# VH-VL binders against q9nrl2r1430to1533: the designs that were tried, part 164

Target 1, 104 residues: q9nrl2r1430to1533
Amino acid sequence: GGVHELSAFEQLVVELVRHDDSWPFLKLVSKIQVPDYYDIIKKPIALNIIREKVNKCEYKLASEFIDDIELMFSNCFEYNPRNTSEAKAGTRLQAFFHIQAQKL
Short names: E, the ipSAE of ESMFold2; O, the ipSAE of OpenDDE; V2, 0.75 times the mean of E and O plus 0.25 times the DockQ between their complexes.

## First folded at step 11 (VH-VL)

Design J31 (framework fv_erenumab)
Fold by ESMFold2-Fast, scan of step 11:
Structure J31 (fold): chain C 104 residues (1-104), chain A 121 residues (1-121), chain B 110 residues (1-110)
Amino acid sequence: as target 1 above (104 residues)
Amino acid sequence: QVQLVESGGGVVQPGRSLRLSCAASGFTFSSHAMHWVRQAPGKGLEWVAVISYEGSDKYSVDSVKGRFTISRDNSKNTLFLQMNSLRAEDTAVYYCARIPYYSRGTYFDPWGQGTTVTVSS
Amino acid sequence: QSVLTQPPSVSAAPGQKVTISCSGSSSNIGNEYVSWYQQLPGTAPKLLIYENNKRPSGIPDRFSGSKSGTSTTLGITGLQTGDEADYYCATWDDSLSGYVFGGGTKLTVL
């Protein structure tokens, strides 16, 4: 990937952060707030970490960027039961991501 | 039945130190984050500090940073608050409280009965 | 000032309904779960509502919680004289990296 591809990643991350359903994904889950999270989730990730990776040019391929976003959603659905506000927000944000990702 | 019992309160002069204890029973203490919350006479609740279940992560309110230290001994099922350089405005009932496992950590249940700290000349 | 704003007092008659508000911001109520506590005179606080709208075992369904945007409310129906107490909302604040309580609301049943 090139400069144009990295610019597209930054734009998409900004759109995800600004979405109403981004609140469960903005930062890493706190060990104080959810102490059992890190016992269950082996590869934690959040939008702030993904954005830092974009800014440091750590994604070489669009597939690597997409894999990190999908890992974030997968973690959400693994930890949170389907009827929770977190899981519902994740479902809506993931659908939004899939539409936007078609432009990558 | 889950219980929390605070102790160590008393009357002290400004600038002195006190160590509060909270004895936990009826649950797996080592699996829960724990809090200290205080209430000045006739005033509302003020969160003081929190400690993770293993003791490696801590947060406290800015007004006590550098003076109060939260700690725990999981082998003794006991939570501590070391209070140094006490000021008149630290006068309050001090409660310990648990955050339940499997939660976003935004609620306290149960609470202890509290221990009174009075800082006066 | 308090990071979470509650009215200082509220009053209603026995059998009536009352609502207690709690207003915050995007750094607290806007992105975190909220809990509510009852404190009877001379006693320790007691959990009434957790995760915005859930009741622990032993809390009657007269007590309810709701959250919208950066605000949350505690509803109490069928008021009883035993409900006279101070009520507090609480949540985590990301900007402070700590928990915050509302200033408290004194409920008087007359």
Scores: ipSAE 0.006, ipTM 0.608, lowest interface PAE 9.2, mean pLDDT 87

Design J32 (framework fv_erenumab)
Fold by ESMFold2-Fast, scan of step 11:
Structure J32 (fold): chain C 104 residues (1-104), chain A 121 residues (1-121), chain B 110 residues (1-110)
Amino acid sequence: as target 1 above (104 residues)
Amino acid sequence: QVQLVESGGGVVQPGRSLRLSCAASGFTFSSYAMHWVRQAPGKGLEWVAVISYEGSDKYSVDSVKGRFTISRDNSKNTLFLQMNSLRAEDTAVYYCARIPYYTRGTYFDPWGQGTTVTVSS
Amino acid sequence: QSVLTQPPSVSAAPGQKVTISCSGSSSNIGNEYVSWYQQLPGTAPKLLIYENNKRPSGIPDRFSGSKSGTSTTLGITGLQTGDEADYYCATWDDSLSGYVFGGGTKLTVL
């Protein structure tokens, strides 16, 4: 057990969305804009999808919520080379998430 | 030297077909999605179509959807645009172009020199 | 009209500087990187600026880019007669699910 209330997960997602480094993660990558993305990434996810799952009470445990956020970062690092702006933003946002997730 | 060279343009009557080719050299063609961009005489640039690096995903803008088909042959390092049911408004210089890094870093480099398509009666 | 708005023309004398604007919205420039292209008469477009403010190899420091909110600008200093060309901004538009170009700006060097 961790914290599983709607307000706790919602607050953390809102903090992630407001972070300066959230821009690569706000919505799903378009296959028209990035045609090779879905050939490489098999489980796409983004903050807007995670927020919808929170609002529909689909996370029963903090671990389920954390797993979806970590999948989002894992996808970023799998697709984007380390020296890209996306990978750098992902590194900083993941660090911020790990600090905030200690409250869950 | 990274280079794209187009061919296949010409003068055709409305309702006919043309197939454009774009020969790529100096880079690993099969590792990049490829694009077609056109420019009507005296007008600006208009993005037309994109194809994924293996050809599994294709997209064309609504104004040409159902008439134009983008394709590629990675064994020949060649990009194609099949243009059917041509209209006067399709008159343009057609450029092939590459986006070297996708996601939020959108930009086209290199560009081909263009091939001219004139649809007239 | 293009979804990215550029002035149709700008002009200045040799040695002077100009700024070419490109205005969009939150669905394009506000959320995406911008690139700029130079098109000399009778030639293909050439990349000048990518990712808002970066120059590819071979582009002189006289060319610069900047982005603020939903607008971006191309700066050209030390104008030369060889800079007479059409200039285009470009980006991705989320609402259209496509790449968009500005209407183009014709630069005349007096």
Scores: ipSAE 0.473, ipTM 0.815, lowest interface PAE 1.9, mean pLDDT 89

Design J33 (framework fv_erenumab)
Fold by ESMFold2-Fast, scan of step 11:
Structure J33 (fold): chain C 104 residues (1-104), chain A 121 residues (1-121), chain B 110 residues (1-110)
Amino acid sequence: as target 1 above (104 residues)
Amino acid sequence: QVQLVESGGGVVQPGRSLRLSCAASGFTFSSYAMHWVRQAPGKGLEWVAVISYEGSDKYSVDSVKGRFTISRDNSKNTLFLQMNSLRAEDTAVYYCARIPYYHRGTYFDPWGQGTTVTVSS
Amino acid sequence: QSVLTQPPSVSAAPGQKVTISCSGSSSNIGNEYVSWYQQLPGTAPKLLIYENNKRPSGIPDRFSGSKSGTSTTLGITGLQTGDEADYYCATWDDSLSGYVFGGGTKLTVL
């Protein structure tokens, strides 16, 4: 990806990190804290990993960046029942992301 | 009803081994990570170890690492703690406990009634 | 000493209110959900509060939890003699990569 694309991705990741509902997504889930997570989730990801990929210029297309963010939300909804604080935070943050991603 | 029952405790000399068992009933055992928590006489609770659904991932606190091994047999709905090279400081009531589903690990429920291990010369 | 600090004891008369504090740091309470457990003499711990302030089925509303910054409190109103027990807070600690419990608080009701 180009300079403008990287700037847009970085800005969006920073906005997501600063959002009140980002707490379930800030870091990769610890296999010690949640050892059953990796039995269910085959492609783990988190905002810190996505931000690192942006900084290393690993996203060549906006669709690749969007796919990783959507994978993060998909993992949240696959692991966490709908009534959990994690799933509710994920629902609100995903809605925020969809609005912001229209700028990309 | 959801229930956990521990067994296998006893009095043992330092350097010896014991294997604790925890029998689960009333829930789908293979769908939960399982934990061991201990409590020394007159002291507080100390988390010891965890094992994933199928037993592919296991973690123990540093004080018991290399001596204690957590394992499970899902066909028998049973959790185990193999304790080798026991020390006086391992004297405690040992509880098995479940953490229900949660992305960011939350709380222990249910707990077993505990089994007592005394390491004494 | 435990990484989560609780007072060793607290006491009050039947019908009164008591609060039990649990103080941690940004690596544990400040960043994680907290749970509370009641341990009656000679019994296993029993879950009282989870996710900072939620009660499981069967726990009366006399028990409440709250969290602010790096500290959490367990509140018990309308104290009964049957509440005499040890109370423990618990959470995950990022620095230790493990679950931690408070040192416990012995509640005496007399």
Scores: ipSAE 0.243, ipTM 0.751, lowest interface PAE 3.6, mean pLDDT 89

Design J34 (framework fv_erenumab; at its last look DockQ between E and O 0.03; V2 from the best seeds 0.00; counts 0 for: pae E 2.2 > 2, placed apart)
Fold by OpenDDE, look of step 12:
Structure J34 (fold): chain C 104 residues (1-104), chain A 121 residues (1-121), chain B 110 residues (1-110)
Amino acid sequence: as target 1 above (104 residues)
Amino acid sequence: QVQLVESGGGVVQPGRSLRLSCAASGFTFSSYAMHWVRQAPGKGLEWVAVISYEGSDKYSVDSVKGRFTISRDNSKNTLFLQMNSLRAEDTAVYYCARIPYYYRGTYFDPWGQGTTVTVSS
Amino acid sequence: QSVLTQPPSVSAAPGQKVTISCSGSSSNIGNEYVSWYQQLPGTAPKLLIYENNKRPSGIPDRFSGSKSGTSTTLGITGLQTGDEADYYCATWDDSLSGYVFGGGTKLTVL
């Protein structure tokens, strides 16, 4: 049910945030620090935003939640070259997410 | 249910000020950029201003720059539009609208019902 | 006058198909997602199409959007009397650093 799924989403977000490779994803990219980010990334999202959506029960389907998480990783890989620390962290975190998401 | 409710509209004389409010409910207000869009009587839609989810980025249409200020109070789930030095051409229904993501987003959804501002001598 | 250009009006009989065009430039439609809005008489605008061709929940599949280059098109099949409304395209404009709307198209169902 919805309550069970919400709890699962909450737990997964907590695990993602606590992961060592979450640092690129905790908050939205600073426009000041990365002036061209939002010229490239049209659908920016971060774990803090996803967490808030979970807390407010905005995800009615697991697919919606998964889509936002995948979007977050997609944005990272779109903006960051593969050899960057951000991209490498994203790769590892996404792998972790995929394993955990199977439990949803 | 996601809902936006505008208020603060009224009839004012040119040069006066007015403050519009938009009360948000049914979603995580602090996670969304918010916009003001206006529509003059019998005219099309005109974008007015945007504020990012934390308020760090703001943009507005040239015709209101220096006169209108968009702001938000995330603790109260409220969006504001401070309108100073009002002109007759500012007469319109003012809508607040949610947009996903940072500030540019991709679409407006939902829209409030609108609040009417009439500037006339 | 509007940054995005729409025909001022279109009309068709019930059951027919209509298309509404929206033309922009590389600084807006060419680089950004386009959305479409329906505004019934006396009501607030309603999201009809987002991200060029996606339909929100509750929007029937007889509404469609497409984008090519610096232009976008709204398609309405099986036209109904209830479709009589104003339709607006919208997108972000990089050069203006703001959202822009088309001038609106009045759809009349004959």
Scores: ipSAE 0.265, ipTM 0.817, lowest interface PAE 2.1, mean pLDDT 93
Fold by ESMFold2, look of step 12:
Structure J34 (fold): chain C 104 residues (1-104), chain A 121 residues (1-121), chain B 110 residues (1-110)
Amino acid sequence: as target 1 above (104 residues)
Amino acid sequence: QVQLVESGGGVVQPGRSLRLSCAASGFTFSSYAMHWVRQAPGKGLEWVAVISYEGSDKYSVDSVKGRFTISRDNSKNTLFLQMNSLRAEDTAVYYCARIPYYYRGTYFDPWGQGTTVTVSS
Amino acid sequence: QSVLTQPPSVSAAPGQKVTISCSGSSSNIGNEYVSWYQQLPGTAPKLLIYENNKRPSGIPDRFSGSKSGTSTTLGITGLQTGDEADYYCATWDDSLSGYVFGGGTKLTVL
């Protein structure tokens, strides 16, 4: 709650965006680019959407913020087989997220 | 062996229509989005259109929107491009191509050998 | 002109190496996978490199890819006369909501 918590969410999202493995997660998958994505992924989310939700004060609890970040990784692992570059990037970024989230 | 074979090209006058076909074999056609890409004589490659694996979602570049319609018949493993109101600038070799769903539509593999469309008075 | 910029031609002798550049922007190469295609004279394009730097089965390791910022490079070592072809980079462009190809680079092996 309040200014301190919003600043912490923003700081964490900025660190995720800066990470080299953020490239699969920066924006929502295009339906034109990947026509079957939204047949498989029912709750799409990406870092730009999460950052906008932070800016609009839409997260009331830290758990809600963490849940959106974890949903982002879960979608990646559901759509992409584990041996793909996307899944490997997701694994590394998720590990980084867990380290950074200890500061919340 | 995975193959794509285009047909239906020819020489036509401006304003006429052609229907291109692409016969697919060696893979589960109904599991993949399919694409058309064209190449004007002496020029580079231009993406034209995509259709989703079930055929429900279709997209095309602005230059052909309203004139070209991509479609598919999964029971016959066949992709189509209906080309209406043809213009001189539509003169090209037309390729069908696949993007594996596995890779989020990041590359084309395989390609057909192409069929030639010439629009000339 | 092409959204992705390639030199129109490059040349080198057999056994030498060559690089082919491809320049784009943040709406394409900067945030998307790049692929490279070889088009031998009179034939269809063939996938050469995918996901910036990966080779499909059957492509020798003398072909390599790299990406930095909004630019990507195809490297070819141990040039052979059979490498004489047109080479295209390709990627998704978010601002156009479509796939884009470079203008192509003709490789001549002297």
Scores: ipSAE 0.411, ipTM 0.779, lowest interface PAE 2.2, mean pLDDT 90
Fold by ESMFold2-Fast, scan of step 11:
Structure J34 (fold): chain C 104 residues (1-104), chain A 121 residues (1-121), chain B 110 residues (1-110)
Amino acid sequence: as target 1 above (104 residues)
Amino acid sequence: QVQLVESGGGVVQPGRSLRLSCAASGFTFSSYAMHWVRQAPGKGLEWVAVISYEGSDKYSVDSVKGRFTISRDNSKNTLFLQMNSLRAEDTAVYYCARIPYYYRGTYFDPWGQGTTVTVSS
Amino acid sequence: QSVLTQPPSVSAAPGQKVTISCSGSSSNIGNEYVSWYQQLPGTAPKLLIYENNKRPSGIPDRFSGSKSGTSTTLGITGLQTGDEADYYCATWDDSLSGYVFGGGTKLTVL
């Protein structure tokens, strides 16, 4: 626990946020910008929410952190057709995440 | 060919009502959220309203909230803007527009040719 | 007032290059994709650039877009008389929960 785990999650979230392909994932989708999003996606999440949970020490296990990141990618691929910039960014960022998550 | 055609504009007195229509063709209308954007004479573009695929979710900017109502009829491929209690500052060309992919910081394409609304005493 | 700031006018001779700026903040350009529109006199706006730097089919490569921080620019090379128009940037603004347009830039080809 504690400092070591928090540092690892924090560093990974910072690396994801700084990645060029993070733009679809930085914040929750607005219901005014995308009024049909929440009819399709029932468990919305974004990097700002995950970062907040890390900072508040809400992840007890690395698996819980990984599950939230994977939910974020799953939502992206469910809403966005394969040929969109969002889906392509999600594919690249997910691959980056899988490599970095090996350290957890 | 993807196309939007507006109609229903005209000259009206302050306090009156007008209904604009936008006929869509060349795409599956019911799969897109639709928008209204206006432009006052000699001024820039102002986003006005959006409606979801089924029409269940709607939003209008504060300057027209309570006076303008966006609606759609998917069976007729038509978007509407009901404008009540019109004011001189509502004088503008009204464009309907689509955001072709609706997720984040997107863009308007196509645009209709516009319909002119003049509110004058 | 527009939350995205553009110069009101720009001018250049045929064959020259022009750059039109659009400045915003972290609540809009800083966090969102930007699009650009060309409006010829008496016509509807036409999409010119989307997702910061992409061109739709039919837009020549003389038109380019770029984004840096909270600002974006439209570049036009090989300027032609037919490029005389008003140019608008646009994006989403998180603080306003709405789409916003720049004030517009009138391009004159001398």
Scores: ipSAE 0.530, ipTM 0.836, lowest interface PAE 1.6, mean pLDDT 90
ESMFold2 (binder alone), look of step 12: mean pLDDT 90; pTM 0.917

Design J35 (framework fv_erenumab)
Fold by ESMFold2-Fast, scan of step 11:
Structure J35 (fold): chain C 104 residues (1-104), chain A 121 residues (1-121), chain B 110 residues (1-110)
Amino acid sequence: as target 1 above (104 residues)
Amino acid sequence: QVQLVESGGGVVQPGRSLRLSCAASGFTFSSYAMHWVRQAPGKGLEWVAVISYEGSDKYSVDSVKGRFTISRDNSKNTLFLQMNSLRAEDTAVYYCARIPYYARGTYFDPWGQGTTVTVSS
Amino acid sequence: QSVLTQPPSVSAAPGQKVTISCSGSSSNIGNEYVSWYQQLPGTAPKLLIYENNKRPSGIPDRFSGSKSGTSTTLGITGLQTGDEADYYCATWDDSLSGYVFGGGTKLTVL
């Protein structure tokens, strides 16, 4: 409980960041680079934001952490068509996450 | 098919204004952000401005900020660049271009044929 | 000067191969996809490579792209006189919050 859960969340975020398919998820999308992103995506999130929340002890339950990761993938699939590199990376990284999250 | 055609270029004296147009066809214009890129004679490409789907968000590079305004009319499938207080340094071929879908680093496709702006006295 | 560095010129004989380099930093090529454009004299740029190594429909397989760290290369095999053009790399730069192009490389087929 507590400390062990925080360490588990941080370990999982580090594993996601190191994954080859993490590149669409490392940082928030730039409004200048993708000006229409924030008109479509109302709850933006990225791995750097999730890691900051872990470090600030903002997740009380594993379900809250999992919900933020799933929101990140949901945003990816909402914005990006299925045949894009982003959507394909998201699909592979989400599958990897589901395997690792079983340990939480 | 997918096509962009620029117009409105010409020869003008410093301090004057020009308005460039870019007519889009073959795709749903209102579903894409649109860009202007310029190229000075014998020089490389320089990104100038971008506008969101409906025109609610706009950005222009610092060298033209306050002088150039990007706009669009989705009912006419047309992109515009209003160029005020023109300087010799603005002499270039101006291209409109689309980013077909956004990825980190992204790419421009298609490009228009360009319209030439010459600022001289 | 441009933030993406390309050699100003490259040359080779017909049928040979060349590579054109493009060097950046962690704020651009290191974190972003790269695209390449061919510009024949008097014409608009044409997309040649996108997302580091993908070709759009209609671009022959003689053209290839690769990326390593903060650098990328355009490869052209089986050189033809019709390949004489200026070639530009491009990407997004996080520090500038803008799209950046390399200075361009003039290819001459001797």
Scores: ipSAE 0.458, ipTM 0.813, lowest interface PAE 2.0, mean pLDDT 90

Design J36 (framework fv_erenumab)
Fold by ESMFold2-Fast, scan of step 11:
Structure J36 (fold): chain C 104 residues (1-104), chain A 121 residues (1-121), chain B 110 residues (1-110)
Amino acid sequence: as target 1 above (104 residues)
Amino acid sequence: QVQLVESGGGVVQPGRSLRLSCAASGFTFSSYAMHWVRQAPGKGLEWVAVISYEGSDKYSVDSVKGRFTISRDNSKNTLFLQMNSLRAEDTAVYYCARIPYYGRGTYFDPWGQGTTVTVSS
Amino acid sequence: QSVLTQPPSVSAAPGQKVTISCSGSSSNIGNEYVSWYQQLPGTAPKLLIYENNKRPSGIPDRFSGSKSGTSTTLGITGLQTGDEADYYCATWDDSLSGYVFGGGTKLTVL
């Protein structure tokens, strides 16, 4: 049911934000801290942007919401080598997301 | 043998200009963002500027913005800091430094030996 | 003056243990990795600790780092006269959008 899916998106984003491994994903990567990030990553996104899109009712389908979350993880693994703390946090948070997304 | 070697420091009068250079060797220079950090006599370390891999993105701290410009020449493995309108408070040892991996910038390694800039009348 | 607060000086005798503190806030140490640097008189800073508690190759295990909340500490055991130096903590500060260093701690081995 359509109306329940919007509430589910908000709940899922809140759970992701509260997760211990969310720290690389809370806000867009700073161009000053990582100046080469935006030369490599062409579609940047973060949990604060996704939450704003949920609040503005910009996701019409669950697949659109899932695609933005997966883009966030894809960007993490494209930029960060596998042995970094960012990539390890991304791996754990992505697994958590896949379990929670079963409710969508 | 990863190494950074600074040059171009000296004694100049207020209002003049200097250009610092940092020669990099032992690593793929074009694959790293590069930084300048300074230290005034008897004081602590102060981060000054950063430049992206190809030089398309640059940032300098507010205290030097409009006066200092960071640049690089990847064909020569060289980092630069153009310092205009120098003030007494710019007197410091200037270090170039690398952040050695692609994640969020968390530490500096290596550091150059530093080059001394003294602004006096 | 510094966003990260360190004691200006610490002292101990050869063979003893010392700890150097570095206190920040949620906009820096609370959310970011911390590194520590040793600066011997007249030399460039040298990396001692990165990612809160890791040592680069060549740094002896006498040097250790730890982080709790918005504070971090550098521990040095078996103090040697060659450890006399200034020590700096460093991290990223999200509110300032820049890298910040502690004010430095002068270690004297008496």
Scores: ipSAE 0.420, ipTM 0.806, lowest interface PAE 2.4, mean pLDDT 89

Design J37 (framework fv_erenumab)
Fold by ESMFold2-Fast, scan of step 11:
Structure J37 (fold): chain C 104 residues (1-104), chain A 121 residues (1-121), chain B 110 residues (1-110)
Amino acid sequence: as target 1 above (104 residues)
Amino acid sequence: QVQLVESGGGVVQPGRSLRLSCAASGFTFSSYAMHWVRQAPGKGLEWVAVISYEGSDKYSVDSVKGRFTISRDNSKNTLFLQMNSLRAEDTAVYYCARIPYYNRGTYFDPWGQGTTVTVSS
Amino acid sequence: QSVLTQPPSVSAAPGQKVTISCSGSSSNIGNEYVSWYQQLPGTAPKLLIYENNKRPSGIPDRFSGSKSGTSTTLGITGLQTGDEADYYCATWDDSLSGYVFGGGTKLTVL
């Protein structure tokens, strides 16, 4: 058949995107919606950017992929106070990621 | 005890200018992006403009772009809306409002009591 | 007209329940937090619900919010005459790159 085998990175990104707590991470923050975001966050990233990098085979090592995912979570916790829905979603999704990353 | 108080509204003829002010108290004003929202008589709410906490980034909706300018003075805890080339369709109650710092935050709290702008001949 | 559609009016008797709908699309309600506001005649809007279903301090639990897909609803139980007001939903719209409000629903408590 025509079945394509997904890379481990693509499989993990798909699982993150499907997670209920992925909503703060699906795309880059709008400068109009949150005009102060880019004054605080120097290396913005989101799941759509990471997925594009996976699809272009830009990750040569699992550590590079993991670093980008961890940067995404680090940005979340740096911008959002810990009692916010964004920070709580980030905490749960990061825990899920750590479990899934054992496959890498 | 977070509070916003608008002022500067009035009755003006088309083509004239007004500057609205919004005095903030009870919170660290310089730590929040601030918004203007308006409401035409008998109509619904319309978002107008936003400004970042230091004023480096500003955005206004297309219907007022080039005519309205949002600004702030953090030393005075005051938000402004400079309204030039006013049109009859700008007639509304103008509210200032705050949105929290969240990458998906979409709620306004608090709101000021509003200031009325009437553009008529 | 607005990109978020609400019924123009709703009515019920004191003590009854009412639900106000707000329908959007994947570019707004489907992707973003929704908030609801109460506007009593001659007053500023007041936050009732934020982040789809949360109440700020001071809002009684007879007010509730829910979101499903591209729609959201405001529920009010135990209606009181003091609930007569206009109600607005609001969210961010990705396609417009701006905040949008529903057209408003006038609640009459007879």
Scores: ipSAE 0.438, ipTM 0.813, lowest interface PAE 2.1, mean pLDDT 89

Design J38 (framework fv_erenumab)
Fold by ESMFold2-Fast, scan of step 11:
Structure J38 (fold): chain C 104 residues (1-104), chain A 121 residues (1-121), chain B 110 residues (1-110)
Amino acid sequence: as target 1 above (104 residues)
Amino acid sequence: QVQLVESGGGVVQPGRSLRLSCAASGFTFSSYAMHWVRQAPGKGLEWVAVISYEGSDKYSVDSVKGRFTISRDNSKNTLFLQMNSLRAEDTAVYYCARIPYWSRGTYFDPWGQGTTVTVSS
Amino acid sequence: QSVLTQPPSVSAAPGQKVTISCSGSSSNIGNEYVSWYQQLPGTAPKLLIYENNKRPSGIPDRFSGSKSGTSTTLGITGLQTGDEADYYCATWDDSLSGYVFGGGTKLTVL
């Protein structure tokens, strides 16, 4: 999209990064820390990757940006059982994202 | 009961080899990454190596890289540490340990009782 | 150089309270969950606290954990002679790409 859309994406990513529940999503999962993560998750993504894509103007449509954020949450819920701290953080951050995304 | 039992330690001269074993029971061994952690006499804990569920991925601390090889046999519920070219600084109690969940949580439970490796001339 | 810094020793009398600190940086404690372990003389480490402040089944509530910024603390109340042990904090370090342990704290119950 346009410059206005890209500014909105950057603002939203910054808000997500600053949220208390962003900790599971800030960086790609380490293969050493969580062995077999990449055997289960075939399209890994994290907020640092999404922010880099925003800064390089790689999102042409708001739907592409939203799809990457939703992929991030989908990966979280696929890998982490629902009773884990990661899944609980993901649930809260996803709800926050849905509210903020209405501004896009 | 969830349990890990190490064996294979002993007294060896520098340059020799030892193979440690860790027998797992009471849980689905093939569903967990497994770790080796060591402790030199009178010193603290030092993480050594990790292996993925089926053994496709292995990582070790730089001080043992190229000398130690972690492996597993899921059909026997057994974890191994092959230690080659042993040095005096490898003298330690070696513990096997599990990270209990598939999450990013960084904690070890259970631990084995440890097996002692002494590298001495 | 120690990545996670703990005091080498602490002491207190039976029935008293003690706090053991563990200090790190933004590459470890600042961004990761912390766990704590008790090691009784001649035994393997035992998990006391995981994910900063949670207790496993079987660990009494007189053991507690807390994390603030790049530091974490283990609190022990109602001290018993059976609490004499070495205590270790542990976490993941992004800069080292590995798990790290504190240097350990020897608790003496006088």
Scores: ipSAE 0.322, ipTM 0.794, lowest interface PAE 3.2, mean pLDDT 89

